# Ledger of designs, part 6: VH-VL binders against q54fm4

Target 1, 189 residues: q54fm4
Amino acid sequence: MSTAPSPTITSPTQTSPVVINKSLICQDSTVSNGVQIAIGTVLHPRSSIIISEGAGPIIIGENNIIEELVQIVNKSPEPMIIGSNNLFEVGSYIECKSIGNGNVFEPKCKILKNTIIKDQCSIGAGCIVSEDKICENNTIIAQTQNSQIQTTSTLPYDHHSSIHMTHLELLHKSIPLFHTIKKTPILEK

## First folded at step 4 (VH-VL; framework fv_daratumumab)

Design s51
Fold by ESMFold2-Fast, scan of step 4:
Structure s51 (fold): chain C 189 residues (1-189), chain A 123 residues (1-123), chain B 107 residues (1-107)
Amino acid sequence: as target 1 above (189 residues)
Amino acid sequence: EVQLLESGGGLVQPGGSLRLSCAVSGFTFSSYAMSWVRQAPGKGLEWVSAISGSGGSTYYADSVKGRFTISRDNSKNTLYLQMNSLRAEDTAVYFCAKDYEGWYGSLYGMDVWGQGTLVTVSS
Amino acid sequence: EIVLTQSPATLSLSPGERATLSCRASQSVSSYLAWYQQKPGQAPRLLIYDASNRATGIPARFSGSGSGTDFTLTISSLEPEDFAVYYCQQYSDWPLTFGQGTKVEIK
C-alpha cells in the first residue's frame, strides 16, 4: 500500500533541520518479536528482520538505513549484533554473526552465516561474503567481470559518515510523508 | 478486553520449586513478547525474565539466571515461569506483563499487567 | 546493566500543584524509556512509552520528555487519584531495569 520515496531526492522543498528522535518502522516491514532497534534507524517498506525459531536476538544500533527487500535473519542461537550508521541497500541478505559501524552493503549482496564485518567496509552489488569470513576495517569487496576482489580503502577522509547522515536526515523527513509508520492494534477495556 | 491472570504462587521452602502460570485472553498471544516482573514486600519493581512472541528468544536477570526458565504455550494462551532452587530473596509478588508493541521487536513498555501472585520462600 | 536513578525519592504536594519527576540513566537509552504509576495493592499502570508517548486512556495532564540519559515525567495539575509511586523503566538493553521509584504523596 505504501510506496518508498526515492532516496536520491537531493533538493527537498523545505530545508528545516530534521529532528531524529525515534526510529522509523514502515507499515509494510516485518520485524520479529525480540528484535531491538535503536533510535534513528529507518526500515523501508518490505524490509524484513527475522529471528528464526530457537535463534538468539538481533540487536541493531542507531541511525541504520535498511532499504526495501533487505532481509536480516538470525538462524544462530547466539545474538546477532549490528552497530550504527550502516546502509543496507535494496535486496541485501544478511545472515552475519556481527556487523560494526559505518558499513555499506550494496544492492543484492549476500552476507553468509558466522561472518564478521567490522567498520567502514563496502560490500559491492551482488557480491557474496562466504561463511565464517572476517572483513577487517576498511575492507572493500567488489565484483569484476572475472571474479570477486578484495582490497582495503586508503581514503583518509571522513566524508562517508557525512554522506550517510545527510541521507538519514533526508529519509527521516521524507519517509513519514509517503509511508505509514506501523501501528499495533489499540486495545480498549 | 485484555486480561492476564497469574496462578501457582504460594509458600515454599528454600531450595524448593514452583511453576507460575499466566493465562491470557483478549489479544493474539503469539504476536506479543511477555515479561515476568516481581516486587518484594515494600520494595520496587524488578524485571525477572522476558520471552519473544514465538518463544525463540528468552532473557533473564542475572539474579535468576540458571534457576528460572520462562516458556510459553501459544496454543494454550499461557505464559510460564519455572522457578527452581528458590531463595528467601525470591519472595515477591510476581506479575506477568504484555509488551505494548510486539511488532517493533523491542519491549516498548508493559501495557497490560496481571494482578500478581505471591511467592513466599521461607521455612 | 543500565542503572536508572529517580529523584526525588519523595515529593510532597497538594492537589492542583505541578509535579516534576526525574529519571537519569547511567548510559544512553535513546528514547526507550517508559513511566508507570502504581497505587498500593495494585499492579503498575503504563503512563508513557518511548519517552514522550502517552499510553491509551492516560489523561492529558501526564507528559513525558527527554532523551539519552535525562528524562522527566510531568503532571501538570495533580488530581487526588494521582498520589502514587511512579517508576521509570528502560528497554534499550538487556537486562530491562526499573528506577527505584518516586513517591508522590499528599501534604
Scores: ipSAE 0.000, ipTM 0.461, lowest interface PAE 14.5, mean pLDDT 83

Design s52
Fold by ESMFold2-Fast, scan of step 4:
Structure s52 (fold): chain C 189 residues (1-189), chain A 124 residues (1-124), chain B 107 residues (1-107)
Amino acid sequence: as target 1 above (189 residues)
Amino acid sequence: EVQLLESGGGLVQPGGSLRLSCAVSGFTFSSYAMSWVRQAPGKGLEWVSAISGSGGSTYYADSVKGRFTISRDNSKNTLYLQMNSLRAEDTAVYFCAKDYEGWYSDLYYGMDVWGQGTLVTVSS
Amino acid sequence: EIVLTQSPATLSLSPGERATLSCRASQSVSSYLAWYQQKPGQAPRLLIYDASNRATGIPARFSGSGSGTDFTLTISSLEPEDFAVYYCQQYSDWPLTFGQGTKVEIK
């Protein structure tokens, strides 16, 4: 899904819309050479996007929110592809093959090697997605008292998309007020 | 080799429409933002439009907003510029250009690879 | 929109001389400024991006400096192939804009 950087839907009480016209990468985040990050994506302080020795590139789409202590690591010689409008919450660990669009990774979840997460999935706090697993669109993984369960989402995507874009707009306004932003990409040819 | 090849230019009457194409090769097309830049005969460069690698974000110069539409087909490695309601002032050589860095950049650091341009003449 | 003003319009010099070209922005563009070289009948060629970073393959005699509103492109010792039109371009805000160009011509 192609999504505008700033949705048409904004709060009527807002004095002006927030303009999303670049990625917002905090100075104290860690980003390897060979990582590509598209417009609107926000990297919070102390987040890490790491290409291991001999691994392929990491390509991250538009308007993703990558929170503090999140680790995205490619250890595979193949490229890791992440789509748009995904939310990676505090401390989640991502070592997937690919992730689609509009997914939510709740705090401290772990996405293990060679997994494929498609669209509009929700991975619960502390949950582990095992190696080689494929999560189809609208998959929910949640922790119960004794085990993890898998169901399908009944919530419409546009509801989640509106919340995500509101959150992204707030971050583009607030983060520069409190954190130093990277001005020059670290990628070299 | 990294190459950009424009096509679709020609002579059109005022009020007419024209679609430009830019065929790309030698790089992962979907990873790079693309722009259209024009140059009127004997004049300087004027940025026209830009599109993100995914096609999710588009931007336009005030002089063309509402008349021109930039788009891309990543499966065909092709960039497009649909030009409607053309005016004499739109007469120019139109270049397609690739963003210097891939997706990890501020907005369009610089345009490092350019096509040779295609001439659009709007005249009655 | 952000307006870029280049000066001088024309710079007449001999091979071996130093060329200094100015680009001034109507408001701050931080370091989000690129320089291009264009020869007649050719597409522009990227020289400098992010105000001071030399693009791949560009000779060391080309250097860029400045930040905010005042930028300079310097060619330390002109070679015959350097006589061309030079443009600055900002990417700090939409729409992207170019300066009107400076022609560096042989004396």
Scores: ipSAE 0.000, ipTM 0.484, lowest interface PAE 13.1, mean pLDDT 83

Design s53
Fold by ESMFold2-Fast, scan of step 4:
Structure s53 (fold): chain C 189 residues (1-189), chain A 124 residues (1-124), chain B 107 residues (1-107)
Amino acid sequence: as target 1 above (189 residues)
Amino acid sequence: EVQLLESGGGLVQPGGSLRLSCAVSGFTFSSYAMSWVRQAPGKGLEWVSAISGSGGSTYYADSVKGRFTISRDNSKNTLYLQMNSLRAEDTAVYFCAKDSYEGWYELYYYMDVWGQGTLVTVSS
Amino acid sequence: EIVLTQSPATLSLSPGERATLSCRASQSVSSYLAWYQQKPGQAPRLLIYDASNRATGIPARFSGSGSGTDFTLTISSLEPEDFAVYYCQQYSDWPLTFGQGTKVEIK
């Protein structure tokens, strides 16, 4: 007898430039009312951006990549401000005061309350940035077997930015093919 | 109010077994890692074991590996420690403690809330 | 494993005096160090985390400082309820380890 073939997802072969003209928010993500997300930012399934009761707003800039199981939580009455072109990898926890631009938060890192992460920082997998800490531009925090070390990056931002934009363009091309996207609710009357 | 209540301690002969329980209330149990920490009479604190919020990862002190098993039942808000092949040096008050880390992935921090402890005495 | 050494083992002071407790790690723990207070017959109580942050409800007279391998817990003016045993704990690497404790007792 004939059997129906399992549905297969065909990889895109189109090589034309990707136009980034909106944010992509997966249906299975959780976003509190009052969160502002600028154009191009991508929220993967099971990511969360949560404003706790009585807390201030969360404002997120352009072209951020927020992966699965990432939690961004504001518990402070003050606003949390996140810039642009940041990559939050699987399972990272963010409870900062502010984050600048072009930062990478590797899997399962934790950024504690009142921290300030400026620009082009890299926070290693499983690393913890303590409360009230300020990470200046180009700070690298990495886990060795027995400790965390902090150093300063000598890598040019242009190199990092190119990798990020390539990743973002791939996500804008692929996510709508494989995931249901949240539609903007029309609440205006 | 967050509360942890241990039970199951008692007197046991060397080579015997005991199962400790820790009943939890006041927080979303499955979202937090849990630890067991013990204290022998008149001595300091010794970390014994930890378990992730989902129960998928477990960690043990070398002194108890192969003898103790940590587990949890998230539907019953209860943490367990199965203790086998008990030795005199396992005599201690056993505390359950809640990890401070809030989130869905596997991270371990300091312990922000502790139970009152349950005494385990291993004696012939 | 990371060994934490606390000093002094016993600190004999009167109410109103300043207490300074030391915790030294055998290797760097960055700022992944907590302090706990334990009174006789009671469970430990979190005082300080990430070396210098006070836990919720902990009085301002308690302060922590240090990073890397050398850490200090300071009680600016001892109250009667502060006479207890104090433990440091690192959470930088497995296994989790505690110091042996410093007993703060009435002179």
Scores: ipSAE 0.000, ipTM 0.452, lowest interface PAE 16.0, mean pLDDT 83

Design s54
Fold by ESMFold2-Fast, scan of step 4:
Structure s54 (fold): chain C 189 residues (1-189), chain A 123 residues (1-123), chain B 107 residues (1-107)
Amino acid sequence: as target 1 above (189 residues)
Amino acid sequence: EVQLLESGGGLVQPGGSLRLSCAVSGFTFSSYAMSWVRQAPGKGLEWVSAISGSGGSTYYADSVKGRFTISRDNSKNTLYLQMNSLRAEDTAVYFCAKEYSSGWYGLYGMDVWGQGTLVTVSS
Amino acid sequence: EIVLTQSPATLSLSPGERATLSCRASQSVSSYLAWYQQKPGQAPRLLIYDASNRATGIPARFSGSGSGTDFTLTISSLEPEDFAVYYCQQYSDWPLTFGQGTKVEIK
């Protein structure tokens, strides 16, 4: 037991070391101190995982694909927990409370604060998931001409899982050929 | 039961070729990366080659690069190692091994191994 | 390639004694280090993965520790079936590499 930490003017990146398991983290990506990334997850160039001042940690599971210009930001004092096998496509913005497994976030979608996205959901390109929303398993959100609609997927997850696995294998082979990879965790050079 | 069974080993002259097979059962073959690991008589373990679950990515030790080709047939649950331009130093027991994690190379190590097949390269 | 150096080459102990095996990497492998046991005429058996996690079915007397370049496998109290050769293996980078092995033999 201890009192709360004293106030400081330092940035979140100076508060604690970055914890990284074996993941493919491009040198050009930005990752705050206090972010935990599990094995197999790929961070493309110009992706960002940011813990705001006073916010809790971000914990990311295995085998996620985080593409260029994706921003994952925790502004809450509570931890943000992201599961495994999720695909975050170019320019998506993620501020959720939690994300489960096997989800697809299509380009430039926005997931706003305190949302819960469970498993095997698909969030359409440019769609916005409003604050406090809960997306149950197999939820599809898609843009129509005038509005967003929500339906439930009936497609087998095994098909989506196989495609994701093949995509991740290709990235682990291809990205080191074209991009500089972070060589060691921040706490050891 | 999870089982890996190697075959195709034997005696071959330097410069010759052999094709090794590893028949697998008891798990979803296409979901796991596979490796070939060899051990020369009385010596330690040496990793030779690895292939992803889909077969889309392959990796080789420098000692065998350009001479050996790893492949798999997921419809037949079989892993292969085509060995060309064999040298005396390729003499070893060859093991096939399953990656501990599904679909990814080098995540945890290798949890299931075959019994091995002996390759002898001699004149 | 990353070179793993195991020491000692041979460890002579009696049943009931504690065994401590070392594995040193030529460059940091973080925690991507596994330990295997091999008995004569048999395939290797996975003991430890991610430096410190025991594989399924492995007895509690086996423990792993370390990170970066220095790793240790400890057998708290040797049983007769533990006399074997032990290998460390890194999976931090290609090519995958093994140490040369430590033989644990009966004194």
Scores: ipSAE 0.006, ipTM 0.464, lowest interface PAE 14.6, mean pLDDT 82

Design s55
Fold by ESMFold2-Fast, scan of step 4:
Structure s55 (fold): chain C 189 residues (1-189), chain A 122 residues (1-122), chain B 107 residues (1-107)
Amino acid sequence: as target 1 above (189 residues)
Amino acid sequence: EVQLLESGGGLVQPGGSLRLSCAVSGFTFSSYAMSWVRQAPGKGLEWVSAISGSGGSTYYADSVKGRFTISRDNSKNTLYLQMNSLRAEDTAVYFCAKDIEQWYSLYGMDVWGQGTLVTVSS
Amino acid sequence: EIVLTQSPATLSLSPGERATLSCRASQSVSSYLAWYQQKPGQAPRLLIYDASNRATGIPARFSGSGSGTDFTLTISSLEPEDFAVYYCQQYSDWPLTFGQGTKVEIK
């Protein structure tokens, strides 16, 4: 193959902002019928949003980033509600009751059933949030050598929000250049 | 501990159908994605189909799309491959394989069954 | 689809020698690459996943390296049981694909 050096990265905010006027769903992602996805949300290749047989809908808000190998699964008859501006990093597994806004789910973390994650939480790589747990705003869960610890973030939300929007704008520019975009989701049986 | 056992292979005429089964034990079946991989006599490995742990996502090689259907019954710990409109080119040993990671689908293959032979000939 | 090209097609070596096997992808697979060993009449056996992680029970003489498009499987000192066919497999994008295989045979 032809060698292509990495392009010089310029922040989208230093040029004309990318207009985000739709969600971006890669062709090789899997989305069940009954899933609702709001404007700006990006589904990377090999991500999946699945409604199990007899389960309720999944409703996803604006400007979420759902990376490769992420699985969001509703097995409950109740709706699963996910808010806006959340980042789901590679391989995270999400089987929550609800997620609020501005949360970060680091690689390979697992969010188990009936869990409520509110706003501006950070769930560390490989961490497991047990069934029925409620994570209040600004909760940080991180792995220690023998267990998981929980603390509270003191970082301003606007710092996190700025990074997220820059990442989202870059994805809206770059993904269509390298991946086929779905016009309709793959329907599940 | 972990065991995969394929069955259902055999001789079939072109245009015929076969259903392969893969019975699993020794792990929580519903939390792992599964794949079917085939190997024609004297040839290399060819991926056929994959299914997520819940069964909600299914994937197929272009050569089998519209003819083969992958499914699973998590209550019976069994993976299936329904093969319709079989062609001579489908002649191969068919392996089932378990994904590497629990709870997120990587679609690598850490444990394999012994395989079942499917022969499509007149 | 992503095409994986393995080289050489055949490696003729003696026990105790180092084997170096190459796998090249037609486009980047990041680190989503596995290596398998297959002996005649047997199912494949996972050796390496995520380009460099040894699977459970795999001897230390097996190592994987690389990222993006160029990957290497190294067997530091061949044992008699290592003479087999080796396949690489990418799980970066659909469809999943395997290389054509490298046969490591005894001289």
Scores: ipSAE 0.000, ipTM 0.476, lowest interface PAE 14.9, mean pLDDT 84

Design s56
Fold by ESMFold2-Fast, scan of step 4:
Structure s56 (fold): chain C 189 residues (1-189), chain A 122 residues (1-122), chain B 107 residues (1-107)
Amino acid sequence: as target 1 above (189 residues)
Amino acid sequence: EVQLLESGGGLVQPGGSLRLSCAVSGFTFSSYAMSWVRQAPGKGLEWVSAISGSGGSTYYADSVKGRFTISRDNSKNTLYLQMNSLRAEDTAVYFCAKDYEQWLSLYGMDVWGQGTLVTVSS
Amino acid sequence: EIVLTQSPATLSLSPGERATLSCRASQSVSSYLAWYQQKPGQAPRLLIYDASNRATGIPARFSGSGSGTDFTLTISSLEPEDFAVYYCQQYSDWPLTFGQGTKVEIK
């Protein structure tokens, strides 16, 4: 009766290598001509990256996660530049001048025009970053019952980075199983 | 196949500088975080510094912060540790080490070099 | 910083005996803990990562367990090659830290 030994290694904790060598753009996403997306970036269904009439290009770096109903819109004649390893959660609206690396934009936040978000910032759910604002590295913006508050993050970035990469690997594995991927070449692949 | 080879150790005077190198082969260097770990004679392991795969994030032990700089050249498959203002307490064998996970910055280390000895003495 | 305390400092055992090594963290490290073996004049060798996963090529006699603050490395039946110093290491928070080591020696 007591003969069933448990395995020394649990199979759910074993990881198979996932090679990220391309971007995943879901077929029902909207991407304007002139948008450049680097390797590894994932666009979920019903996300949008839009260059307005007469506006400059949008250049997006590596390994970003752009979730459902996210809108990234350039209305400026200047280029919009977004770095790498950023997470844009459901329904966020992005009309920045530039975004750096390793930032988290929580659901339904709004980043308004000419805003600069540097690195490792966290913008809370439903928060609004006003026009022309500059968020330095490690800025946290959070909503209270009364107002938005701004603090500085004390969390280590590489811990957040490992969580982001795990999420990205899961998406590269799972999205092709459940969604049709666009075959149209993107300029930066 | 996977190999890490340290170089650049030697005898230096207190207050001097050394640059350590770690040449890597057998894996996609830019996909893995790297660390420097030291061991003083007869003592245990002490983590010194770490760098993410892209080089975008660097971390240091308080004992070396402001004196040591970790860097990497992904085009040359080489990790570096620039050591300035050296003290007798920095005397140790210095190992470079590779993170065990591709694309994750976990800093558990599965492959280690053989180490290079740094002696800081007058 | 997170301090890792290993016990005992020394284990004197014979081949064929079971070795149990402890590592205690001053605060939770979740499962972000590794175990290393080091023989004189050699680089450390990874045995266990994520508290309980054996690294490639590591014999089944090595096993890790625990989470949070209390961790154990077990060697079910010591082979002559297993007499070495063992270190735990956390990678949950900065700075990365190692325990002081447990020496497993003959007799």
Scores: ipSAE 0.000, ipTM 0.455, lowest interface PAE 17.2, mean pLDDT 84

Design s57
Fold by ESMFold2-Fast, scan of step 4:
Structure s57 (fold): chain C 189 residues (1-189), chain A 122 residues (1-122), chain B 107 residues (1-107)
Amino acid sequence: as target 1 above (189 residues)
Amino acid sequence: EVQLLESGGGLVQPGGSLRLSCAVSGFTFSSYAMSWVRQAPGKGLEWVSAISGSGGSTYYADSVKGRFTISRDNSKNTLYLQMNSLRAEDTAVYFCAKDYVTIGELYGMDVWGQGTLVTVSS
Amino acid sequence: EIVLTQSPATLSLSPGERATLSCRASQSVSSYLAWYQQKPGQAPRLLIYDASNRATGIPARFSGSGSGTDFTLTISSLEPEDFAVYYCQQYSDWPLTFGQGTKVEIK
């Protein structure tokens, strides 16, 4: 048996999430022909997803958040595959081979070519993931003064982040109110 | 094939408790808000409760606040409604329903279960 | 709470005729209004969302219009399978509310 809290006690929790029926791709973002983006993914203004001349496709999963000035670039003839529920914060540069699910790329980090980042990794602000590196699940890379350190997540078990979904819901509500959205559909492969 | 299947309905005395379950398949459960909607015999539809895809937001009709609790287990693809302090006026068929397309704000419920009957009677 | 009032309570028509169903809100719901069809012994079926958008698989004879407080569901030419109860529902504010329903019956 339980009792529900009053409406005022619930105020810290989002009270009116947003309708999502496609990806939100802002008009002033840049997306190359051949990029495939699954439902729910949000591209902020001035973000870019670019396939270089002669390069393979870029395939992006569901419910990713790609913030301003983020650049995702495939220069490889091989496909670049990005999973779901990833957060790419302002100014991140992504030139990976593949990225899994539930990862966080903090502002201005750089992911260099042929890297593989699996699931639930956190790449710290300004950090650089070198070419050919593999980041296993739950890898944390953090910046110290002039160097980087690598640790593993201390969480007892892995679970999908409610914070990410709340953030995504807010973006789907707020972005269409202030920005023009591209009308061309991009389908999951 | 998207499917919702309710269970847990039955006969209960006033003041009693009952827990309804809704097993879902055929879609990414955590991406969609879910609702419970009831219909008393011979009457119209009444929205009871809703929960966001993440489970971070829950909402209730005034008639059930403090007595009913909606919850979900995204790892088990199951929606729940815990009903406490049941009253005769809670007698209804209870439907679970999926929002049309959302991990956020509701805009229509496109898939419904067949419903489970809850009868509150002495 | 936002109260939705549907009219008429019952609409008696013959197959081939046009049906016009009204839903009025006690305060503005913008375009956040859905329409459902329910047949006896069945779960409701979503017809229209966001006041005028037809849900997947819904025949073109169903159309919705309106904004703010006054909404209309139109069935341009009734088919035998369209005789049912129709409900409007708002999702502009909590709690969510349904209208009482309009029964469309064979004359």
Scores: ipSAE 0.000, ipTM 0.442, lowest interface PAE 18.3, mean pLDDT 82

Design s58
Fold by ESMFold2-Fast, scan of step 4:
Structure s58 (fold): chain C 189 residues (1-189), chain A 123 residues (1-123), chain B 107 residues (1-107)
Amino acid sequence: as target 1 above (189 residues)
Amino acid sequence: EVQLLESGGGLVQPGGSLRLSCAVSGFTFSSYAMSWVRQAPGKGLEWVSAISGSGGSTYYADSVKGRFTISRDNSKNTLYLQMNSLRAEDTAVYFCAKEGVEIGYSLYGMDVWGQGTLVTVSS
Amino acid sequence: EIVLTQSPATLSLSPGERATLSCRASQSVSSYLAWYQQKPGQAPRLLIYDASNRATGIPARFSGSGSGTDFTLTISSLEPEDFAVYYCQQYSDWPLTFGQGTKVEIK
């Protein structure tokens, strides 16, 4: 016998990781001079990042998703600092002092002046975070029939991070197919 | 902290081949596009080739298309330029350059460059 | 390909004088234009990106302006270390292209 039969080799599917090496800024978004946006952050059409007259800069970290009709506005002379891996869903209004990492701002929520949102918080659709409020890590704010409630998240951060990165990778792939981008990125075809 | 170091240059006869390497350190290599830019003695800068962070997209100047191949090994933090069918007009200092991404929303020009490696194509 | 034409080829000035360097593109590059400085025996150094933004560590005397096809690099008051060759470069479309360079030399 020249050769023996070989069993089927079961190997996991090999998939190259998606490389995110640019910010993706849609042409019809509005971004003030003095705004700094780190690698991987995606600005959807009709989103706005605005520095008011005489206000300080807005500094935004990596891999954030800023959806349509989101408004991020600094009216304070102090810098507004936003971390990484945050999701700002359609129509949310952000006028905070600072936001940390891995937060979710559901549609049409409002974050008012001088607030601090730390990490892994979830702000429910249509909810309002009042002026000067501090949301500690893993804070959940949700709307009931007649009031807002606040509790602490039990969701594992690893699961949230994985979902966010998958969403971000899909957007980097799909948005350039349907929208004009302000800068010409060198990305995989 | 960020460093790019070219190697592999030298003297080669017309029709010969050379492989240039660019060793990088101080940044996440796979996240940045890389370019090769050359400069002939006493002449200006000429962009030669570029490669995306993953290596999935490559671009070439018409003067080198079909003769040069850009590639990268992200596990070794090394960029390569394989140069075939070399001509006297390919004589130049070859620079490795990192495409710039600042805290901001654009891919802008080349923000970090290596020292260059001299390629001389002559009999 | 997009051709960048720099003028003048050589600019002879004294320290303290203003230098104005031009770069013209054969078609619109929007604001996707960078400026570099190169001294003899050295690699180029990024000065300006996106037509008007100074790179980190670049002195305030350097400024860029323009959009579309006409761009200008201005050095408000030349220092001795500013005598060098300056290149513009577009990243609006493939292939990437550089201008031929402007040499700023001591009068």
Scores: ipSAE 0.000, ipTM 0.447, lowest interface PAE 16.3, mean pLDDT 82

